# VH-VL binders against Crossover junction endodeoxyribonuclease Hjc (hjc): the designs that were tried, part 30

Target 1, 126 residues: Crossover junction endodeoxyribonuclease Hjc (hjc), of Archaeoglobus fulgidus (o28314)
Amino acid sequence: KGTRFERDLLVELWKAGFAAIRVAGSGVSPFPCPDIVAGNGRTYLAIEVKMRKELPLYLSADEVEQLVTFARGFGAEAYVALKLPRKKWRFFPVQMLERTEKNFKIDESVYPLGLEIAEVAGKFFQ
Below, E stands for the ipSAE of ESMFold2; O stands for the ipSAE of OpenDDE; V2 stands for 0.75 times the mean of E and O plus 0.25 times the DockQ between their complexes.

## First folded at step 19 (VH-VL; framework fv_felzartamab)

Design v2 (from u1 with heavy chain Y102F; at its last fold request DockQ between E and O 0.90; V2 from the best seeds 0.79)
Fold by OpenDDE, fold request of step 21:
Structure v2 (fold): chain C 126 residues (1-126), chain A 123 residues (1-123), chain B 107 residues (1-107)
Amino acid sequence: as target 1 above (126 residues)
Amino acid sequence: QVQLVESGGGLVQPGGSLRLSCAASGFTFSSYWMNWVRQAPGKGLEWVSEISSDSSYIYYADSVKGRFTISRDNSKNTLYLQMNSLRAEDTAVYYCAREPGFDYDTEGYFDYWGQGTLVTVSS
Amino acid sequence: DIELTQPPSVSVAPGQTARISCSGDKLGEYYVYWYQQKPGQAPVLVIYRDSERPSGIPERFSGSNSGNTATLTISGTQAEDEADYYCQSYDESLHAVFGGGTKLTVL
């Protein structure tokens, strides 16, 4: 199920001019490991992939920290990619995530601030 | 080849009931979401209802909620629409349409449609 | 609630390019799909995911979606392209939504 969504995201990323790969064993690696890594020669992304039926999406501080750690080391930007039913993928820089007491979330107020793939792809030129 | 064939349409009085069927063939029916879309004479398309592959997810247009019931029998490759408390504004050609789906989501498009069956609600 | 607005009619001469718009609030969050319907026939999917073309659909059909406006473009329009065209997407209730339809006339 998750694989289906991640594959969908890969297709979208490639269509947007990114070279993208799924990272095997992202849940079992002893080191920080995103679900997808992508790059277009100028912008590099470390992506945590999330699929939900509805908002809000909650993310643990730990998984966000892991994502950021990888991104920092790799030289990539850390993103959460969120797929809601019948909607396009939406990308959220980790800095955009709303902080809860101990974790993070994407709710109805944050979701509209998310980026589409084209915006992520064009960020280098902004 | 993929085929969808609607049946059950006809003339009915206001307040009456009618049950539409859509016979599917040429594909694995149980793997697809199914939809009913209607079109009033000389008007545009209006989505009516949707049902997931295993009937776990069902959606209705507000205009038919409480009156229409969508269901499916995967063993018979058939989609149904039970229409109760019919109104004049329900008069339309009713199409059965296939939608590729996965889990709780779908591809969003209707790639195959039946020929439609006409429902006329009139006194 | 999302509403998709299409022009009621578009006219084009044979060989010319026809453009049919579909506008809606927050449409950029959704994919747009397009259907062709000829008189007495069921709709036929001609574009999905904004710009993808199903097998069997001529290359002269293309689509785009940006700025809350989707556009169906038919280049080199032919007489056989005369039909009603409907855009479709979804609302936040996960309900499919159709535009009002556009009658394309090939002069």
Scores: ipSAE 0.886, ipTM 0.945, lowest interface PAE 0.5, mean pLDDT 95
Fold by ESMFold2, look of step 19:
Structure v2 (fold): chain C 126 residues (1-126), chain A 123 residues (1-123), chain B 107 residues (1-107)
Amino acid sequence: as target 1 above (126 residues)
Amino acid sequence: QVQLVESGGGLVQPGGSLRLSCAASGFTFSSYWMNWVRQAPGKGLEWVSEISSDSSYIYYADSVKGRFTISRDNSKNTLYLQMNSLRAEDTAVYYCAREPGFDYDTEGYFDYWGQGTLVTVSS
Amino acid sequence: DIELTQPPSVSVAPGQTARISCSGDKLGEYYVYWYQQKPGQAPVLVIYRDSERPSGIPERFSGSNSGNTATLTISGTQAEDEADYYCQSYDESLHAVFGGGTKLTVL
């Protein structure tokens, strides 16, 4: 997994007022497990981290449902964080993902709707 | 100490060619993206070209595309710019600049610059 | 594609706050970087990722980026801050783009 990108996202989350941790061994866990868990006292996030050269980003139905399962049990909101080259991180609640025949995607129609980190930090509280 | 030293600048006729070099030391050259940025006398900075650490990604400003070729030799810690079909508007100080990078993306900033080498294109 | 627009000059009295703007379409989607250049010298990075200072850059330098405008702010401006300042970012073709530069005069 992109360790440098996950570390950079942690820094951005901490700057935005979240406490956040990387989930060590997330790709090896037999249970649903996000890449990052974050919280700021009222808002809690379970984050799947994606880095791509270009759109679209495809996500399997299985990975989305595992993220939602973890988020529900943890009391968190399920998000996909996407990094494209030279751009800032954008955050997509799983409800924003576009459905394909079997799976989900973020394409050029969805990408502009993504949230900036400040919007996520203040979304419910503001 | 990180050091970047450009060389190869000089006076050249329009339509001529020139090859610039940038010697790097004090860091792991093969781990960084490299850039050429130029500055015409009394003018602002203009990005010219970028090359990834393993030369897999190469970009050119539209004003130089087809005339300039960026390359690097990681065994010699050296960045190059081959400039062909030179024009008066190519007259500038040419800087090499280091960019922290990762695979196909970068940190996006130029953290160390050389002193520059002057290229003058004149009759 | 992306044109980064800066004022050609900004003048400030010593000890006062200088603000240098950098405007471009959708600039808030990208990080903005700022460079200081003194006559006859290479540029020096003073702000990266909108608002971060490299080690060795005084605390009086700060930055922001929101919407279409990034701003370099120098509080308590000193004589040695007199220089040209350039913003830099990226366009949709992943090309680096510099603003036209701003001459900061400390009077």
Scores: ipSAE 0.621, ipTM 0.860, lowest interface PAE 1.4, mean pLDDT 91
ESMFold2 (binder alone), look of step 19: mean pLDDT 92; pTM 0.943
OpenDDE, look of step 19: ipSAE 0.791; ipTM 0.921
ESMFold2, fold request of step 21: ipSAE 0.563, 0.599, 0.616; ipTM 0.853, 0.858, 0.869
ESMFold2 (binder alone), fold request of step 21: mean pLDDT 92, 92, 91; pTM 0.935, 0.937, 0.934
OpenDDE, fold request of step 21: ipSAE 0.877, 0.866; ipTM 0.943, 0.940

Design v3 (from v1 with light chain K26N L27I; at its last look DockQ between E and O 0.84; V2 from the best seeds 0.70)
Fold by OpenDDE, look of step 19:
Structure v3 (fold): chain C 126 residues (1-126), chain A 123 residues (1-123), chain B 107 residues (1-107)
Amino acid sequence: as target 1 above (126 residues)
Amino acid sequence: QVQLVESGGGLVQPGGSLRLSCAASGFTFSSYWMNWVRQAPGKGLEWVSEISSDSSYIYYADSVKGRFTISRDNSKNTLYLQMNSLRAEDTAVYYCAREPGFDYDTEGYFDYWGQGTLVTVSS
Amino acid sequence: DIELTQPPSVSVAPGQTARISCSGDNIGEYYVYWYQQKPGQAPVLVIYRDNERPSGIPERFSGSNSGNTATLTISGTQAEDEADYYCQSYDESLHAVFGGGTKLTVL
């Protein structure tokens, strides 16, 4: 299931002018590893891919920390890409995530603040 | 080749009932979401109802909720629409339309349509 | 409820470019799809996911979606392109919604 959505996101990233690849072994690597890495020569992204039927989306502190660790080392911006039913992909910088008692979340109040892919592509100029 | 053929349309009095069928062929019916879309004479398209591949998700337009029932038989490659308590404003050509989908998600578009069947509700 | 607004009619001379708009609140959250319908026929998908063409659809058909408006563009319009065109998206309840339709006349 996850693979289908990641492939869909890859297509959208390439359409938006990014070179993008799925990271082999994501989730099982001994090192911090995102699901997708993308770049357009100006902006570089480390992306954790999430799919949910509805909000809220919960993320563990550990997976967010790993994403940030990779992004920092690679020189990329850390993003959560969220796919909801029949909606376009929405991108959330990790800084935008709400903290819970132990973890992170994206709820109804945060979702509208998410970025479209075109906005992510143009962020370098903002 | 993909083919959708609607049947069951006809003339019915207000308050009456009618059951539409849509026979599908040329594809794996059980892998797709299916929809009913209608068009009143000289008017635009109106979505009526949808059903997921395994019937776990069913939705209706407010205009038909409580009166219409969508169902499917994957073993027969057939989609149904049971229409009860029919009203004059239900008069329309009814199309069945295929929607590519996976689990609870879909592509969102209707890539193949039947030729439609006419339902006329009149005294 | 969300509503998709289209102009009721658009006229274009052969070889010219036709543009049909589809406006709706928060339309940017969803993909927009376009259908062509000729008299006595079922609708045919001509654009999906804002700007993608199904196989068999001429390259003169293209789409865009920015802000609160999606646009179907037909470059080098031909006589056979005369038809009704409908945009489609989804409302907040994730139900399909159609625009009112646009009659394209090729003069």
Scores: ipSAE 0.743, ipTM 0.910, lowest interface PAE 0.7, mean pLDDT 94
Fold by ESMFold2, look of step 19:
Structure v3 (fold): chain C 126 residues (1-126), chain A 123 residues (1-123), chain B 107 residues (1-107)
Amino acid sequence: as target 1 above (126 residues)
Amino acid sequence: QVQLVESGGGLVQPGGSLRLSCAASGFTFSSYWMNWVRQAPGKGLEWVSEISSDSSYIYYADSVKGRFTISRDNSKNTLYLQMNSLRAEDTAVYYCAREPGFDYDTEGYFDYWGQGTLVTVSS
Amino acid sequence: DIELTQPPSVSVAPGQTARISCSGDNIGEYYVYWYQQKPGQAPVLVIYRDNERPSGIPERFSGSNSGNTATLTISGTQAEDEADYYCQSYDESLHAVFGGGTKLTVL
C-alpha cells in the first residue's frame, strides 16, 4: 500500500504548520475514514491520499461521498492529495474534481490547478 | 563505507563500442536505483541513464537512446553501461551514482558518486 | 524538456554571502538538488529537496525554490567553498536535468 507515501505527506503537513495524524486501518474501517486528518487550530482537513504512476486518477463516487460525509461530520474540508513520480504533492479540494458519468477524476487539465502545500497552509491565515 | 568504482573506460574510434562497469560495496545494492552521469572535459554534468533497483524501470537521455544500454546484476553488486555506435560527443568522464528510491518513484537526488572512468572517442 | 540555466561564474569575498541561481520554467513545482564539485573530484550532494542539507554539510549552505528560480545560498563563504556548483531537477519524462554549472570563486 502507500504507507511510505502517507508518512511522507504527514511530515510535509507538520512542516507546513498543521498538526496531522494518519488514520490507522482507514482502508478497512466499516465507517467513512480519510487517510489523514489535519488541523491548525482554526481549520481542519480530511485528506484522501493517492499515488499514481501517471494521470488520470479516477475516484469512485462512493469513496468521494464517504470522504465528504466524514469531512462534513468532522467540520473539515475534504481534499485529495496526489503524488506523481518525482513531483511534489498536489492538493485538490473535492469540488475541483471533474465528474465522469458515474465517478470522478483528476486529469491533465485539472492537475495543474492543484494547490501546493504552502498554498493550502496560506489559505487559512489570510 | 559506501563505495562505487567505475571501470572499462578507454580510447575507442568513432563507431566503436565499450562496456562500463560500476562495482558497488558498503550498502544493499539491490535496494537502490542507479544512474550514469557523464562530464565532457571542461564541461558540465549530463545525465545519461537510470535503472530501478529490480530493473523494472529504465530511462535514457535522448542523446544516447538507442545506442546505450544500462543494466545491473544484483547478485554481483554491479551496474553496467553498454555503449555502442560511439561518437566524438560521447567523450567524457562517466560516473555511476546512487539514488534512493522506492518502487516506481525516487527521492530524486544522487547521494553517492564514484570517481569516474574516462571514455575518449577519437580517430 | 526543461532547461536549467545557471550563471557561468560568481565571485565573492571571504565571509560574504554567495548566491547561485538556477532558472527554469515553473521550477518551483519541482524539487531542486545541488551538487558541489571541486577540481578533479566527483560531485558531492550539498542540498536536496530545495533546502535540506545532508549530514556533514555545513549550516552556511541553504537553498530556496519558488516560481521560476531556485537559489543556492552560501553565507559566510570560505575559501574551501570554491568549486563548481550544479543544480538538478526532473522533467515530465522523468529524465534528470542538470544546469550548466556555476564556478564559484572566493577571492
Scores: ipSAE 0.564, ipTM 0.857, lowest interface PAE 1.8, mean pLDDT 90
ESMFold2 (binder alone), look of step 19: mean pLDDT 92; pTM 0.941

Design v4 (from v1 with heavy chain D103E; at its last look DockQ between E and O 0.72; V2 from the best seeds 0.71)
Fold by OpenDDE, look of step 19:
Structure v4 (fold): chain C 126 residues (1-126), chain A 123 residues (1-123), chain B 107 residues (1-107)
Amino acid sequence: as target 1 above (126 residues)
Amino acid sequence: QVQLVESGGGLVQPGGSLRLSCAASGFTFSSYWMNWVRQAPGKGLEWVSEISSDSSYIYYADSVKGRFTISRDNSKNTLYLQMNSLRAEDTAVYYCAREPGFEYDTEGYFDYWGQGTLVTVSS
Amino acid sequence: DIELTQPPSVSVAPGQTARISCSGDKLGEYYVYWYQQKPGQAPVLVIYRDNERPSGIPERFSGSNSGNTATLTISGTQAEDEADYYCQSYDESLHAVFGGGTKLTVL
């Protein structure tokens, strides 16, 4: 399941001018590890890939912390990429995630704040 | 080769009923979402209804909701559209169209269309 | 309800570039697809996911999507490209929606 959507996201990233790869052993590595790493020579991304039928998306505090830890060490920006049915990929900096009692979420109020891939690519110039 | 063939169109009076069929071949029918799209004479395309591969998702345009019923028989590679309480504005060529899908998601486009079948609703 | 707007008609001379626009609110959240329809025929997919061509579609067909406007571009337009062109996407209820169609005339 996840592989299908990760492949789709890779295509979109390359079309947007990023070099991108899927990280082998994602979720199994003893070290913090995102699903996808991408870069365009100026902007570097550590991406956790999520797909849902509908909102809200819930993320554990642990997986977000792992993503941030990797991103900080690598020198990349930490993003959650979310795919909803029949919609384009939307990117959420971890700072945009809404905190719950113990975790994080992306709901109907946060989703519109997400970025398009072109915006992510151009963020360096803003 | 992928092939979609609609049938069942014809002349019917207002308030009448008609059942359309779409015979699919050349691909694994049960792996695709299917749609009905219609086109009134001299007008544009209008989406009518969709059904997922396992029939767990079914949706209708507001203009036909409550009157039309979409269904499929994967064992027969056939898509159906039962049309009841037909109105003059339902007059159109009706196309069946294939939509690549993946579980709850789809590719979003209609990559193959049938030749269409004409439905005429008139007194 | 979300509506996709196309120009009713576009005219181009042979060999010139034709551009057909498709605009709608929040179109940036969705992919845009394009279909070609000739008289008496079923629609044919010519562009999917904004800018990708199905196999068998000439390279002179291309697509773009910027902001809330998508554009179908036909470079080096030929006589056989004369047809109706429809853009398609989805509304907020995730139902398919078509533009009104554009008649492309090759002069």
Scores: ipSAE 0.785, ipTM 0.919, lowest interface PAE 0.6, mean pLDDT 94
Fold by ESMFold2, look of step 19:
Structure v4 (fold): chain C 126 residues (1-126), chain A 123 residues (1-123), chain B 107 residues (1-107)
Amino acid sequence: as target 1 above (126 residues)
Amino acid sequence: QVQLVESGGGLVQPGGSLRLSCAASGFTFSSYWMNWVRQAPGKGLEWVSEISSDSSYIYYADSVKGRFTISRDNSKNTLYLQMNSLRAEDTAVYYCAREPGFEYDTEGYFDYWGQGTLVTVSS
Amino acid sequence: DIELTQPPSVSVAPGQTARISCSGDKLGEYYVYWYQQKPGQAPVLVIYRDNERPSGIPERFSGSNSGNTATLTISGTQAEDEADYYCQSYDESLHAVFGGGTKLTVL
């Protein structure tokens, strides 16, 4: 029960040098889990995958907390991956999310700050 | 195996109307987005219009918006372009093109094209 | 709104490398697609998603896209590569946009 876009993101992660798998998500476990886990030997990611027709993307405090909880226990960095129509995937560390009164969002002010997949791969130093 | 065959082109006066058809075969038509792309004689490619697999998403180039209407009949595997208020600058070969897509997004490329049908708008 | 600019022509000697540019504001945020069109024929997809080749396209065709510029590269150019080449992408209104086209001449 995955989406075509989640599978396409897996392909992009593998091309970028990550080993990555999609988490089934609907198992009999009540525990937090992300949509995708990935690692390349240097950088380890727990990814919540979102597709939207347009901005903004809203995320509940609960789903952000669950992602952070998993990432902390797994030893990964928590990211949101967002796909807008006809654009490439962009990646947002959870610290980049803007707070609303009760929840979180990615809007027009945050979206341009999103990372490309190569930046997430941990090649941020020359 | 995949075939796209345009028809309905011809000579028409400015201000006139014409309806183009594109007959599709060799694939599941209802699973693909469809496009019209035109090319004036000796000129480059110009995208005209796009329609999603179930007609929920429809886009028009600014140059044709309000004058052209894209539609499809998935039971007949046919794409249509109704062209009204035609102008001399609409003179072109009109291609239909297939685009892989899902819901509100696409792969973004046109993988199969028809051979085109010529529309000439002249007094 | 992205306007895609291509040089109107490029000439190359047989066996040399041809490079065809496609420029647009923030083009690297989108995928770029390339089409080859020979006289009297419909366009044929030669590069998709910036740098991937469809089955049947020779390995001498490659692509890149960074910043504001995408490039189609044909190494070891052959006479059969003479054609018009168009880049294509999308604008903020989700409209497909084609570049103006580049005529490649192999001398």
Scores: ipSAE 0.630, ipTM 0.862, lowest interface PAE 1.3, mean pLDDT 90
ESMFold2 (binder alone), look of step 19: mean pLDDT 92; pTM 0.943

Design v5 (from v2 with light chain L94I; at its last look DockQ between E and O 0.79; V2 from the best seeds 0.70)
Fold by ESMFold2, look of step 19:
Structure v5 (fold): chain C 126 residues (1-126), chain A 123 residues (1-123), chain B 107 residues (1-107)
Amino acid sequence: as target 1 above (126 residues)
Amino acid sequence: QVQLVESGGGLVQPGGSLRLSCAASGFTFSSYWMNWVRQAPGKGLEWVSEISSDSSYIYYADSVKGRFTISRDNSKNTLYLQMNSLRAEDTAVYYCAREPGFDYDTEGYFDYWGQGTLVTVSS
Amino acid sequence: DIELTQPPSVSVAPGQTARISCSGDKLGEYYVYWYQQKPGQAPVLVIYRDSERPSGIPERFSGSNSGNTATLTISGTQAEDEADYYCQSYDESIHAVFGGGTKLTVL
């Protein structure tokens, strides 16, 4: 966390009309926190940021639960933002994640369903 | 300031080999991905190959895979393309182009190009 | 892999708006980049990431990308804009792909 990709996503969020900040991520906090918090006066996001060379992306049930807990308390929508090489950032409401035996994933069947940043800003799919 | 200079082009018969070089200066060569892009006479641009800043990631167009080898020497600020088993359809101006990148990904664009070197494959 | 289709030529009068299309299957899911090339010269980047202008590119150049089609728009087209224009994007194997090019003529 705190990588070049998180900074790139902040730039894209600002260009799309969100105000956005990175949340300091060190494992010492007793409370859940997302990687990025964003809002545009109408839509508020709590974002877990992931970068992968390839699919699938796996997420633990614990990290998804923590993201949802923060988002609910903050009044935000919980999203996973995923960057694959050469592709745009894609956004996945946590409800879109595919359940595994104990955890969650985004694989080739889920990835095409992800939202573009303009769709998140406009709320075209809920 | 930024300078990319290709060399090693020329006439070669089908089945022959050539080695292209691209000398880089005016920027931190080891921080950039490098590409070869070619353009046949009177035709459009065709991407040929790319190599990451530390050579960990290498990709080829299907049309050249198995015949061409991209490499780089960061201590000499030089990009190379070894072209074997050349065919008439490989006749083109070959450009080297730099691409801003980080780790396994890039910004996706070619922000500076050399002037190119002509490769002619003819009987 | 993905094929990017451009019209082979576009003609506009000086001062008018030129639009050059670039079509590919689900192209809006990728960033599109545009290059200008004049005879005997290397390509020059004029639009990156769909709609961003590099430093030194006039404001009359703009871009968009939605659905299957990206568009380079030149408003107030000038004689010096006469050139070949190429769109570029990526396929599923993360290989760069170029469109066939469009010759812009300013009459």
Scores: ipSAE 0.536, ipTM 0.841, lowest interface PAE 1.9, mean pLDDT 90
Fold by OpenDDE, look of step 19:
Structure v5 (fold): chain C 126 residues (1-126), chain A 123 residues (1-123), chain B 107 residues (1-107)
Amino acid sequence: as target 1 above (126 residues)
Amino acid sequence: QVQLVESGGGLVQPGGSLRLSCAASGFTFSSYWMNWVRQAPGKGLEWVSEISSDSSYIYYADSVKGRFTISRDNSKNTLYLQMNSLRAEDTAVYYCAREPGFDYDTEGYFDYWGQGTLVTVSS
Amino acid sequence: DIELTQPPSVSVAPGQTARISCSGDKLGEYYVYWYQQKPGQAPVLVIYRDSERPSGIPERFSGSNSGNTATLTISGTQAEDEADYYCQSYDESIHAVFGGGTKLTVL
């Protein structure tokens, strides 16, 4: 189920000029591990993949911390990629996530601030 | 090969009722979302209604909400549209269209269409 | 509600390139799909997910989506390409929405 969405995101990333791979065992690795790693020779991404029927999306502090830890070590930018029904993938730098009492979220106020894949691809030049 | 065949169209008076059917073959009907799209004479395409593979999701255009009812019988590979309280502006060719989907997610496009059935609402 | 705007008509000479636009607010959040319809026939999908071409559709058909405007491009237009073309996407309620359609005439 989740694999279907990750495969879809891979196609979109390659179409946008990124080399991208799914990370095997991302959910069971003893080390911080994103779902997808991508790069275009300029911009490098560590991506946590999320799909929801509707907003808000909640993320645990732990999974965000793991993502950031990997991204820092690898030299990549940490992103949450969110797929909503019949909408394009939208990318959220972890810094954009709203903090809850114990975790993080993406709600209706944050969603419009998310980036399109083309914007992510061009961020290096901004 | 994929085939969709609409039926049930005809002439009806304003305020009347009509039930359309769409017979599907050549694919696993129960795995796809289905839609009704209509086209008034000489006009453009207008989405009418959609139903998920297991009927758990149903949506209507505002123009037909409360008057039309979409349903499906997966055991018969058939899609239905019950049209009540018909109006002159409901006059159109009605197409059934297949939409690839999975759970609550879909591909968003209509990859196969029937040839349509004409509904004429007139006094 | 979201509205998709197309030019009502486009004319092109045989062998030339035809371009049909489809514009709408927040269109960048959604994929755009294109359909070809000839007189007395049902619509046929010619482009999906902005730029993907279904099998059986000639390579001269292509699509793009930038900002809030999608474009269907037909290079080397042929007489058989004369038809109505509709763009399709989705609104905030996640309902399918069609453009008004464009009549393509091959002169």
Scores: ipSAE 0.800, ipTM 0.923, lowest interface PAE 0.6, mean pLDDT 94
ESMFold2 (binder alone), look of step 19: mean pLDDT 92; pTM 0.940

